# VH-VL binders against GTPase-activating protein and VPS9 domain-containing protein 1 (GAPVD1): the designs that were tried, part 7

Target 1, 239 residues: GTPase-activating protein and VPS9 domain-containing protein 1 (GAPVD1), of Bos taurus (Bovine) (a5d794r147to385)
Amino acid sequence: SYLLQVLRYLIEFELKESDNPRRLLRRGTCAFSILFKLFSEGLFSAKLFLTATLHEPIMQLLVEDEDHLETDPNKLIERFSPAQQEKLFGEKGSDRFRQKVQEMVDSNEAKLVALVNKFIGYLKQNTYCFPHSLRWIVSQMYKTLSCVDRLEVGEVRAMCTDLLLACFICPAVVNPEQYGIISDAPINEVARFNLMQVGRLLQQLAMTGSEEGDPRTKSSLGKFDKSCVAAFLDVVIGG

## First folded at step 23 (VH-VL)

Design u3 (from g3 with light chain A34N)
Fold by ESMFold2, fold request of step 25:
Structure u3 (fold): chain C 239 residues (1-239), chain A 121 residues (1-121), chain B 107 residues (1-107)
Amino acid sequence: as target 1 above (239 residues)
Amino acid sequence: EVQLVQSGAEVKKPGSSVKVSCKASGYTFTSYYMHWVRQAPGQGLEWIGEINPSGGETKYNQKFKDRATLTVDKSTSTAYMELSSLRSEDTAVYYCAREGYSWRSYGMDVWGQGTLVTVSS
Amino acid sequence: DIQMTQSPSSVSASVGDRVTITCKASQSIRSWVNWYQQKPGKSPKLLIYKASKLESGVPSRFSDSGSGTDFTLTISSLQPEDFATYFCQQYNSYPYTFGGGTKVEIK
C-alpha cells in the first residue's frame, strides 16, 4: 500500500540518516513513529493478531485478581496509613522497616515477572499470526539499518524489538478496550494498574542491550526469558 | 465462609476480670491483625487494641493500659481479650474484628457477633 | 488522640431521599477513613474504606468523598434496609477512633 511505501521511505531517509536512530524512534515524535502507529492502529490483521495473542493472558490476569503489583518501595508504602506502616514494617527509618518493605517489593516483583513471562509466552505461541504488512516493515527496518556501519547488529535488533514491543504490543496491553481486545469484562482500577506494570516491563525488555532503562526495572531484567523475545523477533523478520 | 465466633455473654462483679474468646474460621488466622472494639449500651465504638496472631505483638489504647491483655492460640485459631479490675463503666458489647490490607480485604471487614459483658453487683 | 466529630446524630428521611452524613477529624488524616453500618442488635459492617472504596457487596447508592479533615457519606436513594446507625473511623494514628454515630430513621 502507499502507507507501507512511505514507511519504507522514512526508514531510509529519516531513521538511516539520523545520528541516533534508536533514540529518534523511541522519542515517538518522528514521522516514522507517528505513521507506524496510525498504520498499525488501522490495520485489521493487527487487531486480529493482538486479540488472538493478548485476550487470554489479559483474561487470566483478571481472573487471578491480584492486588496492586507495586515494585517502587516508596509508592508501595504510600498505600498504607502511618499506623499500618508501623505494624507491617516496624519503626520508620530502621533496618527492619527497609527489609520488610523490600520483602513485599520482592514478592510483588516475582508475581509480576511470572505474569510478564506469560504474556511473552503467548506472543511466542501466536507468532504465526503476525500481520504480513507489519512483518514486512520490520524486515525492511532490519535490512536497511543493518547496512549502516555505525550500527551494530545488536542495536538494529533492539530497534526492531522497540518497534514490536513498545510501539505496537504495549499500547494494546495498557489499553485493551481501545484496541477491541476486551469488550465483555470490566477492567477495574487494580487490574489496570497491573496491566500498566506489564506494559512498563515489556517496554524495558526493548531496552535489552542498553543502559537507558529505569535502574530498578533494569535490575529485574535478568529474570525474563529473553530468548523467547529473540525467537519472536526472528520469526517476524524472517531470520 | 470467613467467620469470627465469640464466647457467650458474661455477668461479672466489679473488681473481677473477664476473658472473651473469638474463634476464627475460613481464612488464614495469622495473616490478619485481630482488633477488639467495645460498645457501651446506646453508645459509640471504642477501640481497645490489636494483636498480630503471627508473632503475638500487641498495641493497646492507653485508656485500657495494664487492664487489657490480648492473646492468641494459633493451634485453635482463637483470639482472647482479658479485661481486669472491671468497673460498671466496662458494661458493653465486646467485638473482635480482623483487619486486612489487600484490596479485596481491607480494613475491619469481618466482625464477631459481639459478647455482652455486664458489670454489676 | 484524633477526635472524629460526626453529624448529625440522627436523621429521619423517606425512602428515595438523599442522606448525607459528615465526619470531621481533629487533624489531617489524608484519606485514612472507613465507614461502617450497624443495624440494631448486629455487629458493624464495613461499607467504604480509604474514603471512597466500596466494600464487596455494598450497593452503589453508598458513596463518600473528602480528604484531609472533612469527610461525607452519602446514600443517594434511601432504601428500607438502610435503617441503621453509621460510623466513621480513622486509622491514620493510634488509637483508632470512631465517630459518635448517625442514626438513620426511615419514615
Scores: ipSAE 0.660, ipTM 0.893, lowest interface PAE 0.7, mean pLDDT 86
Fold by ESMFold2, look of step 23:
Structure u3 (fold): chain C 239 residues (1-239), chain A 121 residues (1-121), chain B 107 residues (1-107)
Amino acid sequence: as target 1 above (239 residues)
Amino acid sequence: EVQLVQSGAEVKKPGSSVKVSCKASGYTFTSYYMHWVRQAPGQGLEWIGEINPSGGETKYNQKFKDRATLTVDKSTSTAYMELSSLRSEDTAVYYCAREGYSWRSYGMDVWGQGTLVTVSS
Amino acid sequence: DIQMTQSPSSVSASVGDRVTITCKASQSIRSWVNWYQQKPGKSPKLLIYKASKLESGVPSRFSDSGSGTDFTLTISSLQPEDFATYFCQQYNSYPYTFGGGTKVEIK
């Protein structure tokens, strides 16, 4: 198709020629990223894949109806008044206060990890219906950029993961109604917050083992089933 | 349906005590603080105190600290407020109310029907 | 103790009127205010928590605004079922305290 040809051209003349193509992909504002998103959004098989993969775990999130799964301890405690903080956590500045806040953060993190693992599991179950056109362009990106001397093979694999998660899957997780995945149920502010938390952690999986990862979360990324993500990537690349 | 059902009206003499019960149903009793609030006839609301049903921890409005006692019975999901050394000014409707901390249930979102306590000599 | 000064003490209004009730705290309480409605012979009913947040099932004609010390409850178009007494309540500091109430009456 003409759009696939343009995307192939942009791999060669935009990504390959960049001094930091991984950063370009992560920002999502370069021509390749924009056209990849537009192509995938107009592709019927992409919509079928995203719906088959994401509809059920998103519906489960809506049914579970959890409170905000906040993991930043400072943002968490600011949801409570000073009187409430004292009765829930104890004296501010004490070891007990810090321990009680950390217990609530850890509980929220455990729930968030369980949610993300559900999403990863559905990705694994639906790998066989990943769109052929998208597989082709991702494999072309992998093959072309693997020939670039300044890029290590592990970095090229990370770029492919960045593209698949950040430019294709995660946008559908955080805005499922825009992608037609959810249209018959409302997504309230709390559910949106939790979907954004899932999207953030899915995107961070592409950054594991890199200084470019977000240090603020102190994520329990080792608890996620990374083998499912790696296996999914191997099927998509053809390796 | 979440519900708080209080004991019936009481008529008491000055100097005596009263114990009002509040039976909770339709939710996990130990997950919510229980508050007691009173309202004198034709007047506003006055907070008496709170109790954590999980561990029995209490906090009182200092106006009532030497006269009010809050307790719970976890086995019956019932909260109690006892007020001693009653005076005519204690004539009021006494309410129990639960307090939540989640998005769905934040603040004093469920109240008992009220218990009229009349102190008359 | 934080004093909650509520005004007016009563309002006479017609169906369809916009009604505004104010509540002033004696010290800054950020946004730690709840609003309650109480009909004659009934228990208080939570309308708005943490300023701005409507309780489930509360009509959208109810809204509030404010932060710090000054808070406002607004009924944009008064309905017959809205004639009641309204209370603000702070939960920033112990003891929890309520405003004196505002009775909204038919004119």
Scores: ipSAE 0.669, ipTM 0.889, lowest interface PAE 0.6, mean pLDDT 86
Fold by ESMFold2, fold request of step 25:
Structure u3 (fold): chain C 239 residues (1-239), chain A 121 residues (1-121), chain B 107 residues (1-107)
Amino acid sequence: as target 1 above (239 residues)
Amino acid sequence: EVQLVQSGAEVKKPGSSVKVSCKASGYTFTSYYMHWVRQAPGQGLEWIGEINPSGGETKYNQKFKDRATLTVDKSTSTAYMELSSLRSEDTAVYYCAREGYSWRSYGMDVWGQGTLVTVSS
Amino acid sequence: DIQMTQSPSSVSASVGDRVTITCKASQSIRSWVNWYQQKPGKSPKLLIYKASKLESGVPSRFSDSGSGTDFTLTISSLQPEDFATYFCQQYNSYPYTFGGGTKVEIK
């Protein structure tokens, strides 16, 4: 199609020429990112893939009906009044207060990791249903950028994962009703918060070699089944 | 179905004590603080205190500190409020209410039906 | 103790009217206020918590606003089932305290 050919030319003339093409992709404002999103959003096979892949784990998140899966301890305590903080965590400023807050953070993190692993599992399960035209353009990006001496092999793989997650998968995770994935129930504010947490962690799975990782995020990333993400990417890029 | 079922109305003499029960069902009793609140006829609500059913920790309104005693029986999922040295001004409906602190169950979201305690000579 | 001063003590209104109830805390309590509805002979029913979140099953005509010391409960279009007494309650600090109540009754 004309858009596929434009996307191929933008790999060569926008991404290959960039000083930091990974950051350019992650921002989502370059011409390649915008056109990739537009192309994928108009592709019927992409809608079928996204629905087959995302409907069930999103419905499970909605049915589980978890509270805010907040992992920042400072933001977590702000959801409770001073009286509630005293009875739940103890004396403010004490080591016990700090310990009790961390226990709740750890509990939320475990639930969030379990949710993200469900999403990863459905990605793996539906890997061979990935749209052929998207597979082609991502494989062209991988092949073209792998020839660039200044880009490490792991970085090119991470860029392909960033594109797939940031421009294709995660927008549908965060806004599933807009993509027609969910019509069975409204998505309330808390469920949206938790879907955004899932989207954030999915995007961070490809932070191999990155200098910009959050230490809290990096420690939690070790708990994910990264072999499923690698297998998905290998099918998409043909490597 | 989450329910709090309280004991029946009582008539007491000044100087005596009363013990009101509140039986919980339909949820994990030890996961929610239990509060006691009273309402004198035609008047507003007054907080008596709270108890953590898990460990028995209590907090009381200072007005009732030396007269009110909150306890629980985990084996029957029942909370108790005992008020001693009763006066005529203690005539009120006494409520138990659980407190949640999660999105789905926040604040005093479930109340007992109330127990009228009448103190008269 | 944090005093919660609620006004008016009563209001006479007709079905369809907009009703506004205010609650003033004696010190700043950020947003740690709950609102309850109580019908005659019944237990209080939680209506709104955290000064913004409707309890499940509560009609959208109920809303609140405020932070710090001044809080407002609004019923945008009064219905027959809304004639009741309404209480605010702070849970910022022990002891928990309630406003004196506002009785909403038929004009």
Scores: ipSAE 0.672, ipTM 0.895, lowest interface PAE 0.7, mean pLDDT 86
Fold by OpenDDE, look of step 24:
Structure u3 (fold): chain C 239 residues (1-239), chain A 121 residues (1-121), chain B 107 residues (1-107)
Amino acid sequence: as target 1 above (239 residues)
Amino acid sequence: EVQLVQSGAEVKKPGSSVKVSCKASGYTFTSYYMHWVRQAPGQGLEWIGEINPSGGETKYNQKFKDRATLTVDKSTSTAYMELSSLRSEDTAVYYCAREGYSWRSYGMDVWGQGTLVTVSS
Amino acid sequence: DIQMTQSPSSVSASVGDRVTITCKASQSIRSWVNWYQQKPGKSPKLLIYKASKLESGVPSRFSDSGSGTDFTLTISSLQPEDFATYFCQQYNSYPYTFGGGTKVEIK
């Protein structure tokens, strides 16, 4: 494929030559990332993989969307009117208020963790049908960047994982209708928010060891095996 | 079917008390707040108060705080509104209405049929 | 108490007309407004909650807009069954308060 050749070229001449390829990739605006995303979106095999992998967990999320799974206490509070806040949490500034808010945050975190674990489970389960072309290009990326002395192997792995999640998996999680994963059920505001939360957590898990991320989800990350997403990459590259 | 069924019309003398009942069915009684709203003839809606059937916590319109008492009987899924020291101005249709606090249940989404309370000498 | 000033008090319209009802809060209430429909001799019915969401079974011709102090209910194309009185309600602060109502009458 001519596109694969171009992607390989960009690995060699854009990523490898970058002073900070990790930062370059995280921005998502470099030529490699853009083309990778476009390439993946055009692959029928990718569509099949995403549908097989994400349909069930997304459907479950849609069915169980009772409320916003907000984990930022301040934003959580702001989702309710002052009267509702008083009703749900008690008097502002009271210990009870803080406790009740935290209970809701904890509940939402638990639900998100459960959802994300399901997504991760399906990713691992369906890795055998991961698109060959994408597998190849990610492998090329890993091989090429692993030969760069200034880059640690763990960092290179993280970059590969981050690419897969940011440019391939998470976009599909957040916008499943665009990728044809969900077509029969409308995604309302609450569901969309929760999907975005799942996407963010997945992305953060891909950035294992990074101090960068949404502080709102930092507490939730502690509830995951940090190697869970890394294991996915191992199967993608080693398979 | 979710419904709220209220007690029948009442005719009361000034200074007396009235107790209106609202029986809930078709949903978990304790999962929704119960509101009471009244409407004088040809007038708008006036909020009286709310009660949490789960814990019994109440919030009253200050206008009615000294005269209105909201209670619930969880065993019968029935809410009650008692209004004392009745005045002619209290003549109105009184409604019970449930309200949730999730994105799917905001607003008073189910109303009773109303109870006419007439206060006259 | 937060006052909800609703206007107009009444409006005469024909089937197919666009009808607009406004509600003004005495202070900012963000988007904490519900809208109700009441037909003669009937209890109020919830139309729109949380200033944007249609209650189940409510036709798409109903919509609302606004934030802060000014809110609007719009019926894009009035139908025969839409002749009723409409109320706005704030749930920002206790006590909950309603607008004075707008009676939509047949022209």
Scores: ipSAE 0.764, ipTM 0.936, lowest interface PAE 0.5, mean pLDDT 92

